# VH-VL binders against q0atu2: the designs that were tried, part 272

Target 1, 119 residues: q0atu2
Amino acid sequence: MLDKKARIRTSREYRNVFEKGKRLSGRFLIIYYVENALDNNRFGFITNKKIGMAVIRNRIKRQLRAIVREYQGQVKNKHDIVLVARAGIGKSSFEGMEKDYIAIMKKAGLFARNANKID

## First folded at step 13 (VH-VL)

Design uf61 (framework fv_recibokibart)
Fold by ESMFold2-Fast, scan of step 13:
Structure uf61 (fold): chain C 119 residues (1-119), chain A 121 residues (1-121), chain B 108 residues (1-108)
Amino acid sequence: as target 1 above (119 residues)
Amino acid sequence: QVQLVQSGAEVKKPGASVKVSCKASGYTFTGYYMHWAKQAPGQGLEWIGEINPKSGGENYNQKFQGRVTMTRDTSISTAYMELSRLRSDDTAVYYCARDKFYWEQLYFDYWGQGTLVTVSS
Amino acid sequence: QIVLTQSPGTLSLSPGERATLSCRASQSVESEYLHWYQQKPGQAPRLWIYGASSRATGIPDRFSGSGSGTDFTLTISRLEPEDFATYYCQQYGDTPLTFGQGTKLEIK
C-alpha cells in the first residue's frame, strides 16, 4: 500500500500532472509526470473501460499500487506521476507489468542512476 | 480548419545549429502534444521527440538526445525544434505533427508541410 | 525499440487491381497503437488508418486495415490512380515511436 501522502487524490491534482507534465508510453502503461514543490513523490492511477470490467480494473489498480510501493525508494524525489493503464494490461502478468513500469521509469530518467536491476 | 505551417528551407554548414518553427492554427494549441519527425532524402520517417505545449515538458528519442531542444511560444501558438552540432546526415525534411493531449487518441492526425534542412560545406 | 518491417518494399500494380501491404513488428503491438500513413512525393504524410482498422476522416472504403500481435495488413480492394503513393506503418505502443521503412505503390 502507498501512504496517503504519496497519492494523487483530487481531479485538480490529476489535471495539473497532465497539463504541466511530460509523458512516455510503454507496452502496458503510459506515464504522465511532473516535478512538484513537495518533500515527496505522489502517484496517481487511471484504469479506463477499454481494459475490461470493474473486477479486472480493480485488480490492475491494486497490482500497480503494489509495484509502485515496491520501487518508491528508487524514484527521484519531488515528482507527481500518473500511471494510465493501456488496453492490453488486463492480459498481462504481474511480472509483465512490473518490468514495463521499471523500463518506462528508466526511459523517463525518473529512477536514480544506481537503481536495483531485475534480470 | 486545422493547420500546421512550418518555416522555410535552411542551408547550414557542419557544426552550426538550425531552429525550425511550426505555427498552429484552427485549434487550442495547448490541448495537443506536438511531435517532430525526420525524413532523410529517399528514406523513411524517424521520430525525434515530443513536447507538451502547455508546460514545455519534452521527451526525446535517445538517438537525438543532447543535440535536440524543443520549445514553444503559446502567445503565437508556435512550436520550435532546434538541432545543434549539425552534420551531413542531418540533411532531411523535418515535420511537426500533433496528437491528442490525453491517452484516448495517440496518432498524428495533422502534419506540417515539412522544412528541408541541408547541411553542406 | 520496436522494429517495423514492411513488405514488399515496392509493389507495382495497375489501376483496378487489389493491393495488399504487410507490416510486421519485432514484438507484439496492441492493435489500438498501430497506424498507417500515406505519403506522396513532395508532400507531408497523412493519417490513413488508425488503430489497425479505423479509416481516418475522408478515406474511401476501398481501404481496409487488419491484423493483431505482430502481423498487420493494409488492403486496397480496387486501386484508383490517386492511390499510388508510399504507405508507412507506425507503432505508438512503446517509446521511442517507430515507423516502418515504407511500401511504395507504383504504376506498372
Scores: ipSAE 0.633, ipTM 0.888, lowest interface PAE 1.9, mean pLDDT 91

Design uf62 (framework fv_recibokibart)
Fold by ESMFold2-Fast, scan of step 13:
Order: structure tokens, then sequence, then C-alpha cells
Structure uf62 (fold): chain C 119 residues (1-119), chain A 121 residues (1-121), chain B 108 residues (1-108)
């Protein structure tokens, strides 16, 4: 579970990330991200109807929050990051989502220099 | 009515820099991401990177990282791609292309006409 | 990075014939992320089919796209003279975005 202070909550805050930030596409996720004026990271999560029914979208959102929480300490400080689940995510495993998250965060340069190696 | 109009052909020496422009019209410039792609003579397309025209936020293909810089000027609805330390294998037609600001479907719906950059050998 | 391999490299046919163009990915690509572009000599690429099977605005019904996973196909049911061009597949599933090397459809 993510601390409330680590979550993007309002439509205005989401819009700020989209408009002021940049993005990077992965297999199951697109991230939109921008440096913030705070001293902590904040995460947002978006799932759309292309993923599937509400029960599937809710499961995916819960799993993404768990992945983000697990790797929270490796993310470079002072960023607002929105994870948008892509159409294919409904067919992926938890491990598949996790690998995609790590890969896309590394490509974006958002993992700290000391990020763990994944073989 | 959407148009992307690129600057004219350039001939450069190895080691020089080139800056290609892409002027957008017929839509809200800051409402769409802009991408750049390279097509060497007789070859396929290679993605260079993308820029958010509203913020200037940019992401590059690692192959070009360190030599490419993307910028924009919102007052004239123009995107730029500058490639430095030119090599002979940078000889290519460079294209700008428009993409949706948000998620799927994401595709390049309009392209500039291309700019031929020749790096003399 | 995902490598897209198009075959054949060149396809020589006459107007009225059926054309089948292949695009094979080195890794699975969701259909929604696979697109096709048409390019004529001296011109920019033009969006032709997106999401493996959806025709872009103005594209004739004789064009159809299909496929999933690693195997995608562009089919032209009955070639018209204006269809002779190079066709490129593209994946927008994983960064860096990549294109195939193209299939040149040329008149016999």
Amino acid sequence: as target 1 above (119 residues)
Amino acid sequence: QVQLVQSGAEVKKPGASVKVSCKASGYTFTGYYMHWAKQAPGQGLEWIGEINPKSGGENYNQKFQGRVTMTRDTSISTAYMELSRLRSDDTAVYYCARDKFYWEPLYFDYWGQGTLVTVSS
Amino acid sequence: QIVLTQSPGTLSLSPGERATLSCRASQSVESEYLHWYQQKPGQAPRLWIYGASSRATGIPDRFSGSGSGTDFTLTISRLEPEDFATYYCQQYGDTPLTFGQGTKLEIK
C-alpha cells in the first residue's frame, strides 16, 4: 500500500503531470512523469475500458500499487509519475507487470544509480 | 488541414551540427506529441525520439542519446531536432510526425515531407 | 528492442492480383500497438492501418490487416495501380519504437 502523501489524487494533479511532463511507453505500461516541487515522489494509476471489466481493472490497479511500493526506494526523488495500464496488461502476469515497470523506469532514467540488477 | 512543413535540404561536413525544423499548422500544436524518425538511403525508418511541445519534455532512442536535442517554439508552432557531431552514416531523410498526447491508440497520423541531410564523406 | 522482420523484401505483382505482406516480431506485440504505413518514392510515410486491423481515414476497403502475437499480415485483395509502394510495419508497444525494413510492392 502506498502512503497517502505518495499518491496523486486529483484530476488537476494528473493533468499537471501530463501537461508539464514527458512519457515513455512499455509493453504493459505507459508512464508520464515530471519533477515536482516536493521532496517526495507521488504516483498515479490509470486503467481504461480496453483492459477489461471493472474487476480486472481493479485487480491490475492493486497489483501496480504493490509493485510501485516494492520499488519505491529505488525511484529518484522529487517526481510525479502516472502509470497508465495499456490494453495488453489484462493478459500479463504479476511478474510480467513487474518486469515491465522496472524496464520502463530504467529507460526513463528514474531509477537511482544503485538500482538492483535483474537478470 | 493539418500540415507539418520541414526545413530544406542540408549538406554538412563530418563533425558539424544540423538543426532541422518542423512547422505545424491546422491544429493546436501543444495538444500532440511530436516524434522524429530517420530514413537512410534505401533503408527503413528508425525512431529518434519524441517531445511534449507543451513542456519541452523529451525522450530519445538510446542510439542517438548524447548527440540529439529536441526543442520547440510554441509561439511559431515549430519543433526542432538538432543532431551534433555528424558522421557519414547520419546521411538520411529526417521526418517529423504527430502523435496523440494521451494513451491508445498511439500512432503517427501526419508526417512532415522530410528533410534530406547529406554528410559529405 | 523489438525487431520487426518484413517479408518478402520485394513483391512483384500485376494490377488485379492479391498481395499478402508479412511482418514478424522478435517478441509478442499486442495487436493495438502494430501499425502499417505506406510510402511512395520521394514522399513521407502515410498511416495506412493502425492497431493491426483498423483502416486509417480514406483507406480503401481492399486493404485489410490481421494478426496477433508475433505474426501480422497486410492484405490487398485486388491491387490497383496506386497501391504500388513500400509498406512498413511499426510497433508502438515498447520503447524504443521500431519499424520493419519494408516490403516494396512493385509492378510486374
Scores: ipSAE 0.824, ipTM 0.909, lowest interface PAE 0.8, mean pLDDT 91

Design uf63 (framework fv_recibokibart)
Fold by ESMFold2-Fast, scan of step 13:
Structure uf63 (fold): chain C 119 residues (1-119), chain A 121 residues (1-121), chain B 108 residues (1-108)
Amino acid sequence: as target 1 above (119 residues)
Amino acid sequence: QVQLVQSGAEVKKPGASVKVSCKASGYTFTGYYMHWAKQAPGQGLEWIGEINPKSGGENYNQKFQGRVTMTRDTSISTAYMELSRLRSDDTAVYYCARDKFYWETLYFDYWGQGTLVTVSS
Amino acid sequence: QIVLTQSPGTLSLSPGERATLSCRASQSVESEYLHWYQQKPGQAPRLWIYGASSRATGIPDRFSGSGSGTDFTLTISRLEPEDFATYYCQQYGDTPLTFGQGTKLEIK
């Protein structure tokens, strides 16, 4: 479950990430990311009309939220991250989206080590 | 009214460095990425890189990596692009341009007037 | 890097004619990240069409953009004298950001 506190909700907040953040492209996803002044990460999701009909875009958005939830604990704290789905994502599997997300986040340097394993 | 005003023309010798400025006005300077592009005489545009004026974070085109440095001074709303170890093929007009978000897209909505840099012996 | 190839390199036409300018990408580009700029000699580029098909503020209705995937087109339905300029396509979908080599639209 992605808590309210972990969601980018306003158009102004989305615009801030797009205008001030860094960008990294993957096969099916583009991420925009910037450090925030909060104690937590926040995620936003954009599914363009080019992906397909509303039912497809809504399915993709739900699947991306599920992937983000699963890996939320791996992400370095204090970041606002917006995931933008590329047109080709409609032909991807859940596994394909998940692998792309992991690859992009690793390339961005946004995956942190598990803190509960520190000595 | 958004405006980007660049510094004047420069003539440099091979091996020298040049620092071009781009002064922004009419908007919140730290709210928008600034990009730099090169246009050699009679040729097309080539992206050099970008800087986030809020954080100072920068990303460069690999072709210019190691020779270009982008900085900014938020107190005077000015961005800078410094190119070192100049070669004759660095002779070009250099442009700054502002990044704009509009409904899930990013593009360059305002450009500076350009700065001619001539590298000759 | 994504290479954008524009054709033709030079297009010679008369006022009143229709112009069709092509931009082909070496790999698929999201339409939202394909843009067109107009540049006149001695001037900075100016945003003309963004997101493949949206006219920038103040751009006349005679200009239209279309396309998706790897093939994009800028069309001018009836050329006016002020339309003769160089047009560049640009992709903002991946870094490094890239521009086409330009199509110079010149008076016949």
Scores: ipSAE 0.006, ipTM 0.562, lowest interface PAE 12.1, mean pLDDT 85

Design uf64 (framework fv_recibokibart)
Fold by ESMFold2-Fast, scan of step 13:
Structure uf64 (fold): chain C 119 residues (1-119), chain A 121 residues (1-121), chain B 108 residues (1-108)
Amino acid sequence: as target 1 above (119 residues)
Amino acid sequence: QVQLVQSGAEVKKPGASVKVSCKASGYTFTGYYMHWAKQAPGQGLEWIGEINPKSGGENYNQKFQGRVTMTRDTSISTAYMELSRLRSDDTAVYYCARDKFYWEYLYFDYWGQGTLVTVSS
Amino acid sequence: QIVLTQSPGTLSLSPGERATLSCRASQSVESEYLHWYQQKPGQAPRLWIYGASSRATGIPDRFSGSGSGTDFTLTISRLEPEDFATYYCQQYGDTPLTFGQGTKLEIK
């Protein structure tokens, strides 16, 4: 699980990222991202009704948090990043979500040069 | 009523730069993303990139990265696209287009009228 | 990047006929992220169908969109003179955003 301080929690904070950030669309994810004035990264997760029932949306959220946590050390510091799950993510494998996350973070310039070498 | 009004046609020499403007009216300029697209004569549309008018945050199609710069001026609700080191294959109509904020249906609901940029020696 | 291939490139028909325009994607695109635009000569594109099947505001019901996966279709049940234009499909399923090359619908 991600530490509390690494999570975007309030509607106001989500809205701030959406309004002031950049975004990029991936196959299963859209990311919205903005540099923050904190000393750490914060992540938010949105799974809307298009994904499926609550059980599926909750599973997706857990899997995305696990992926984010695994690659957290590769993310450029001082960013608020919101991951919005897209239609079709419910049919994806964990590996498929992970590959999409890596691809979009690289396209956004948010990963350090050695992102693929995290063990 | 939403309108996007672009600057007039430009004729440039190879190696020059061109800056196209897109003035928005009829909505909150900083509430919607602005995109730019290229259409070469007799060809289809090609996405250049997007800018968040509130923050100035930009993302580009890799094909145009290094030659295109997007900016905006919120005081006059105007977005700009500057293309540098012009080549003959940059001759095209350039369009600005507004992107709906909601992630469920990201699409271009309003477009500018287009700006013809001709690059000739 | 996702490549969209439209067919035919040109479709010559008469008013009153049915038109079927195809858009094929190089990889699967969720229907919610496939859109169609109409463009007339000398004009900007206009949103026509979004999310594969939803008509944009003001678009006549003779237009319908369908499809999923890699195959999408725009159908005009009975052509009117004002429908002769170029139609472009577009995907918002992955960055970079891409358009098809267009299908030009022309009077026979």
Scores: ipSAE 0.447, ipTM 0.840, lowest interface PAE 2.8, mean pLDDT 89

Design uf65 (framework fv_recibokibart)
Fold by ESMFold2-Fast, scan of step 13:
Structure uf65 (fold): chain C 119 residues (1-119), chain A 121 residues (1-121), chain B 108 residues (1-108)
Amino acid sequence: as target 1 above (119 residues)
Amino acid sequence: QVQLVQSGAEVKKPGASVKVSCKASGYTFTGYYMHWAKQAPGQGLEWIGEINPKSGGENYNQKFQGRVTMTRDTSISTAYMELSRLRSDDTAVYYCARDKFYWEEIYFDYWGQGTLVTVSS
Amino acid sequence: QIVLTQSPGTLSLSPGERATLSCRASQSVESEYLHWYQQKPGQAPRLWIYGASSRATGIPDRFSGSGSGTDFTLTISRLEPEDFATYYCQQYGDTPLTFGQGTKLEIK
């Protein structure tokens, strides 16, 4: 699980990311991201009804948190990042979600310089 | 009535820069992302990038990264696209287009009339 | 990037006939992220169908969109003279956002 300090929790904080941030879409995820005034990263997660039933949405949310936690050390500090799950994510494998996350974070320039976008 | 009104046609020399404007009216300018697309004569559409008018945050198609800059002026509800180091193959009609600010789907419900940019020696 | 291939490139038909326009994606695209635009010469594109099957405001019901996965179709049940235009499909199933090359619907 992500620590409380690393989570976006209030609707006001989510709205701030949407209003002030940039957006980049991947296959299964859209990220909204903005630099914050803190010394840590914070992550938010949105899974909506178009993905499917609550049991599917809850599974996806748990898997996304696990992926974010695993790669947290590669993310450039001082960012608020909201992951919005896209409709197709319900049919994706865990590996597919993970690859999409890595690809989109690299394209956004949010991974450390040693994380290459191409081989 | 939503309108996007673009600046007039431009003729430029290779190596120059061009800055196209798109003035929005009839809606809250900062509530919707603005996109830019290129259409070469007789060809299809190519996405250039997007800007969040509220923050100025931008994302570009990598094909144009390094040559394109998107900006906006919220006081006059106007978005700008500047393309530098112009080449003959930049000759095209450039469109601005609006999409939904908080929505996950990206589609363009209103478009500007287009601006023809001709690059010739 | 996802490549959208439209076929045919040009479709020559007469008013009153049925038109079927194809858009094939190089990778699966959720229907929610596949859209269609109409463009007439000298004009900006206009949103026609969004989410593969939803008609945009003001679009006649003779237009229908369908499809899923990699295969999408725009159908016009009975062509009117004003329907002759170029139609483009567009995806944002993956970045960058891409358009098909267009199908030009012309009078026979």
Scores: ipSAE 0.137, ipTM 0.755, lowest interface PAE 4.8, mean pLDDT 88

Design uf66 (framework fv_recibokibart)
Fold by ESMFold2-Fast, scan of step 13:
Structure uf66 (fold): chain C 119 residues (1-119), chain A 121 residues (1-121), chain B 108 residues (1-108)
Amino acid sequence: as target 1 above (119 residues)
Amino acid sequence: QVQLVQSGAEVKKPGASVKVSCKASGYTFTGYYMHWAKQAPGQGLEWIGEINPKSGGENYNQKFQGRVTMTRDTSISTAYMELSRLRSDDTAVYYCARDKFYWEEVYFDYWGQGTLVTVSS
Amino acid sequence: QIVLTQSPGTLSLSPGERATLSCRASQSVESEYLHWYQQKPGQAPRLWIYGASSRATGIPDRFSGSGSGTDFTLTISRLEPEDFATYYCQQYGDTPLTFGQGTKLEIK
């Protein structure tokens, strides 16, 4: 689980990332990201009804939080990052989501220390 | 009516830079992403990158990373694409295109007329 | 990078005939992220079909799109003279955004 201080919580905070940020799409995820003025990174997660029923959406959110937490040490400091699940993520494996996350974070230039060299 | 009007044709020498403009009208400029694409003579389309006109936030196709810069001027609703260190294979028509900007619906509903950039000796 | 391969490269037909244009992706693409554009010589591309099957505004009923996974199709039920153009499929299922090489529909 991510600490409360590492999570984007309010609609206003999400809107700020969308309006001021950059965007990059992966196979299962889109990330919106912007540098913040804080001491730490913050992450947000959006799962729309298009990906499946509540039980599937909740599983995806939990798995994405676990992936983000596992790789938080590789993320360049002082960023707000929102992960938006795309159509098709419900058909993906945990490994598939993890691989996509690593790929998009590398493409975005957000990984300072890479634990994986897969492009 | 929505329109994207691009700057005129340019002829450049190898090693020079070119800056193409795309002036938007008929909609809220900062409400839509702007993309740029390349079409070499007799070839298909290749995506160069995108910019968020509201923030200036940009992302480029890695093939053009380091040679391309996208900017915008919100006061005149104009987007710019600058390509540096021009090579002969940069000879192409360059298009700007508007992204509709819905969560799962990213497509180019309006395009500029294109700008021919010729790189010659 | 997702590679889109269009077949055939050139399709020679007469007005009144049915045209079937194929777009094959190197990996699965959700239908929502596959689009088709029409381009005539000297002109910009124009959005034709989005989300694999939805006609853009003003596009005649004779055009239909279908497909899922790796195989997508653009069909023209009865060709009109103005339909002869190059058609490109495009994916936004992954970055970088890519286009197929195009299918040129020409008069026989």
Scores: ipSAE 0.475, ipTM 0.840, lowest interface PAE 2.5, mean pLDDT 89

Design uf67 (framework fv_recibokibart)
Fold by ESMFold2-Fast, scan of step 13:
Structure uf67 (fold): chain C 119 residues (1-119), chain A 121 residues (1-121), chain B 108 residues (1-108)
Amino acid sequence: as target 1 above (119 residues)
Amino acid sequence: QVQLVQSGAEVKKPGASVKVSCKASGYTFTGYYMHWAKQAPGQGLEWIGEINPKSGGENYNQKFQGRVTMTRDTSISTAYMELSRLRSDDTAVYYCARDKFYWEEMYFDYWGQGTLVTVSS
Amino acid sequence: QIVLTQSPGTLSLSPGERATLSCRASQSVESEYLHWYQQKPGQAPRLWIYGASSRATGIPDRFSGSGSGTDFTLTISRLEPEDFATYYCQQYGDTPLTFGQGTKLEIK
């Protein structure tokens, strides 16, 4: 579970990420992201009706939070990042979502040097 | 009427830089991302990158990273793409195209007319 | 990156005939992120079909798109003279965004 200070919570905070930031499209995820002036990273999650019914959307949201939490310490700088689930995510495995998250974060330059690199 | 109007053709020497403009009208400039694409003579399209017109935040295709810079001027609803250290294989028509800001519909519904950039010695 | 391969490279037909244009992806692309553009010589590309099967505004109903996974098709049921152009498929399913090499539809 992500603690409260690591979550983007209000619609205003989400709009600030979209308007001030930039984006990158991955296979199952789109990220919108911007550097913040805080001492920590914050994450937001969006699952839209194209994903499926509420049960599926809630499962995806829980799995994405678990993935983000797992790799939280590897995200560099102070950033606000919103993950938007794409239509195809409902067909993916947990491992597939995890791989896409790692790939898109690396493409965005958001993972610290040596993140996921063996010792 | 939505229009994207690009600057005119340019002839440059190898090693020079070129800056192409794309002036938007007929819609809220900051409500759409702007993309740039390259089309070499007789060939297909290649995506160069995108810019958020509200913030100036940009992402580039890795193939062009380090040589391309995208900017915009919101006061005149104009986006720019600058390509540096020009080579002969940069000879192409360059297009701007708009894309919705949010994730519900992501496609290029309007394109500029294109700008021919010729790199020759 | 996802490579899109279009076939045939050139399709020579007469007005009144049916045209079938193929676009194959090197890996699966959700249909929602597969688009088609029409381009005539000396002109910019124009959005034609989005999300594999939705016609853009003003596009005649003789045009239809279909497909899923790695195989997508653009069909023109009865060619009109103005339909002769190059058609490009595009994927927005992963960065970098990529286009096919195009299928040129020409008069026989």
Scores: ipSAE 0.828, ipTM 0.917, lowest interface PAE 0.9, mean pLDDT 92

Design uf68 (framework fv_recibokibart)
Fold by ESMFold2-Fast, scan of step 13:
Order: C-alpha cells, then structure tokens, then sequence
Structure uf68 (fold): chain C 119 residues (1-119), chain A 121 residues (1-121), chain B 108 residues (1-108)
C-alpha cells in the first residue's frame, strides 16, 4: 500500500505538478513530475473515460499503485509524480504496464537504482 | 489568430552555439507546451524536445541531450532553443510547434515558419 | 524508439487519380497518437490528420486516414493540383516522438 504521505491527494496539489513540472510520454503512461521541498516522494494517478468504463479505470488505478509501490525504493527522492493512463492502457497486461513504467522513469532520469525486476 | 514567429537565418562555425527564438501570439502562451524539431536539407523531421512555458521544465530527445537547452520568457511570450558545440550535421531548418498543456490531445496544431541554421567550414 | 516507415518514398500521379500513402510502425501505436502532416517546399509542416482518421480544421473531405496497430494509411480520393506535397506520419505514443521519412507526392 502507498503510505498516505506518499499520495498526491488534492486538486491543488495535482495542479501544482502540472504547472511547475515537466512531462514525458510513454506507450501507456504519461508522467508529469517536479522536485518537491519535502523529505519524500508523492504519487498521483489519473484515469480518464478514454480508457473505458469505471470498472476498467479502477483496475488500472489499483495496478498502477501496486507497480509504484513495488518500485518506490528506486525512485530519486523529493519528487511529486503524476501518472496519467493513456487510451491504450486498458489493452495492456500488468507486465506491459510495469515495463512501460520502468522505461519512462529511466528516460526521465528518476530511477536512482537499476530496475532489474522483470524476469 | 494563433501565430508562431521565429528568428532569422543564422550562419555559424563548427564549435559555436546558436540560439533560435519563437514568439507566440494569439493564444495564452503558458497554456501550451512548446516543441522544437529539426529538418536537415532534403530530409525528414526529427523531434528535439519540449518545454513547459509556465515552469521552464524541459525534456529532450537523448540524441540532443547535453547540447540543447530550451528556455522561455513569459513577459514577451517567446520560447528559445540553444544548440551548442555545433557540427556540420546540425545544418538544418529548426521549427517550433505548440502542443496541448494537458494529456487529452497531443499533436502539433501550429508551427513556426522555421529558422535555417547553417554550420560551415 | 518507434521507427515509422513510409512507402512509397515517391508517388508519381496525375490530378484526378486516387493516392494511397502507407505508414508502418515498428511497434503498435494507438490510433489516437498517430498523425499526418503536409509539407510543401519552403514551408513549415501543417497538421493534416490527427488521431489516425480526424481531419484537421480546413482540410478537404477528399482526404481520409485509417489504420490501427502498426499499419496506417492516408488516402486522397481524387487528387487536386494543390495536394502535391510531402506527407509525414508521426507517432506521439512513446518518447522520443518520431516521424516517418515522408512520401513525396509528385505530378507524373
């Protein structure tokens, strides 16, 4: 489970990441990210109607939180990161989402350690 | 009406730096990301990177990482791309293009007219 | 990096004929993130078709886009003189963003 302190919770906090941050597009994910003034990382998750019905959007959100939790120790500290699910994500496997997350985080320079967890 | 107007042609020697500008008008400058693309003579387009005009936050194609810097000045609605340590294969027309700020739609609906940068001798 | 391969490189046709331009991706690209741009000599590219099939504002209905996965097509049902230009496909599905090498549509 992601700790309460590791979650972006309010619309104002999401807006801060979008307005002050930068972004990077991956196959199934877009990340918006900015360095924060806290002692920890915070993550936000957005799924929109282009993905599908509520049951699919809820599954995707749950799976993304699980992936983020699994790799949280590899993320460079002091960042607010918002993951936005792209239209094609509903057709992806869990492994496909995980691979895309690792790839995009590496491209963004946000991984402090090798993410050698997919086998 | 939306318009992106770029600075004029530049001639540079190998090893020099060039800074190209792109002045936006007809829309809220900070409401759209700005991208830069390269087109070598007779060749196709190559994406260089993007900048968030609100924050100055930028991401670059790894091919140009370390040689390119994107900046902006919100007081004059102008974006800049600076390319350093110029090589002969940097000779190209450079374009700016705008893109939606949020995630709903991503495409380049308006482009600048292009800036020819020639690196010779 | 997703590589986009356009074919043919040059297509020579006469006004009144039908043109079919191909764009093939090295990896699957969601239709929503596949776009086409038209470019004439000495001019900037112009958005032509977005999301594989949606015409940009002001683009004539003789232009249509189709395709999904790795296979995309731009079709011009009946060529007009002003349609002769280079057409580039682009993917926005993965960073770095990439373009095809272009198909030059020229008068026969």
Amino acid sequence: as target 1 above (119 residues)
Amino acid sequence: QVQLVQSGAEVKKPGASVKVSCKASGYTFTGYYMHWAKQAPGQGLEWIGEINPKSGGENYNQKFQGRVTMTRDTSISTAYMELSRLRSDDTAVYYCARDKFYWEEFYFDYWGQGTLVTVSS
Amino acid sequence: QIVLTQSPGTLSLSPGERATLSCRASQSVESEYLHWYQQKPGQAPRLWIYGASSRATGIPDRFSGSGSGTDFTLTISRLEPEDFATYYCQQYGDTPLTFGQGTKLEIK
Scores: ipSAE 0.635, ipTM 0.885, lowest interface PAE 1.8, mean pLDDT 91

Design uf69 (framework fv_recibokibart)
Fold by ESMFold2-Fast, scan of step 13:
Structure uf69 (fold): chain C 119 residues (1-119), chain A 121 residues (1-121), chain B 108 residues (1-108)
Amino acid sequence: as target 1 above (119 residues)
Amino acid sequence: QVQLVQSGAEVKKPGASVKVSCKASGYTFTGYYMHWAKQAPGQGLEWIGEINPKSGGENYNQKFQGRVTMTRDTSISTAYMELSRLRSDDTAVYYCARDKFYWEEYYFDYWGQGTLVTVSS
Amino acid sequence: QIVLTQSPGTLSLSPGERATLSCRASQSVESEYLHWYQQKPGQAPRLWIYGASSRATGIPDRFSGSGSGTDFTLTISRLEPEDFATYYCQQYGDTPLTFGQGTKLEIK
């Protein structure tokens, strides 16, 4: 589970990322991201009805949080990052989402050179 | 009415820089991302990159990274694309196009008329 | 990057005929992120079909789009003289955004 301190929670905080940040699209995810003035990274998650029913959207959110948690150490510090799930994500495997996350974070310059958690 | 009006044609020498403008009207300039695309003579379209007009945050196609810079001036609702160290294969019509600010409508609904940039000695 | 291949490169037909234009992606593209643009000589591209099958505002009913996965099609049921133009497919499914090379629809 992501710690409370590492979560974007309020609509104002989400709006701040969208307005002040930049974005990058991947196959299953689009990220909006901006450098923050804090001592840590914060993550937000958006799943809309284009993905499918509530049960699917809730599963996707849970899986995305797990992926983000696993790769926390590889993300450059002091960023607010919002992950928006795209229409096709509901058909993706967990590994497919994970690979897309790693690819898009690397393209954005937000991911460490070595993304392997165990060197 | 929504309009994107680009600056006029340019003729440049190899090694020079060119800065193309795109003036927006008829909508809230900071509510839409602005993209730039290239079309070489007789060729198809190629995406160069995008800028968030509200923040100035930009992302570029890696092919142009290091030679392209996108900026904007919100006081006059104008976006700019500057391409440096020009080569003959930069000869092309350059287009600006808008795209929705948030995570909806990922398509280019309005385009500028294009700016022809010719690179010749 | 996702490569979009359009076929045929040039399609020669007469007014009144049916046109079928193909766009094939090197990787699966969610239909919501596959679009078609029309471009006439000396003009900017214009949004024609978005999300594989939705006609943009003002586009005549004779135009339809279909497809999913890697195979997409733009169909014109009965060609009018003003329909002769180059059509580009585009994907917004992955960065970098890419366009097909275009299909030029010309009068026979």
Scores: ipSAE 0.347, ipTM 0.827, lowest interface PAE 3.5, mean pLDDT 89

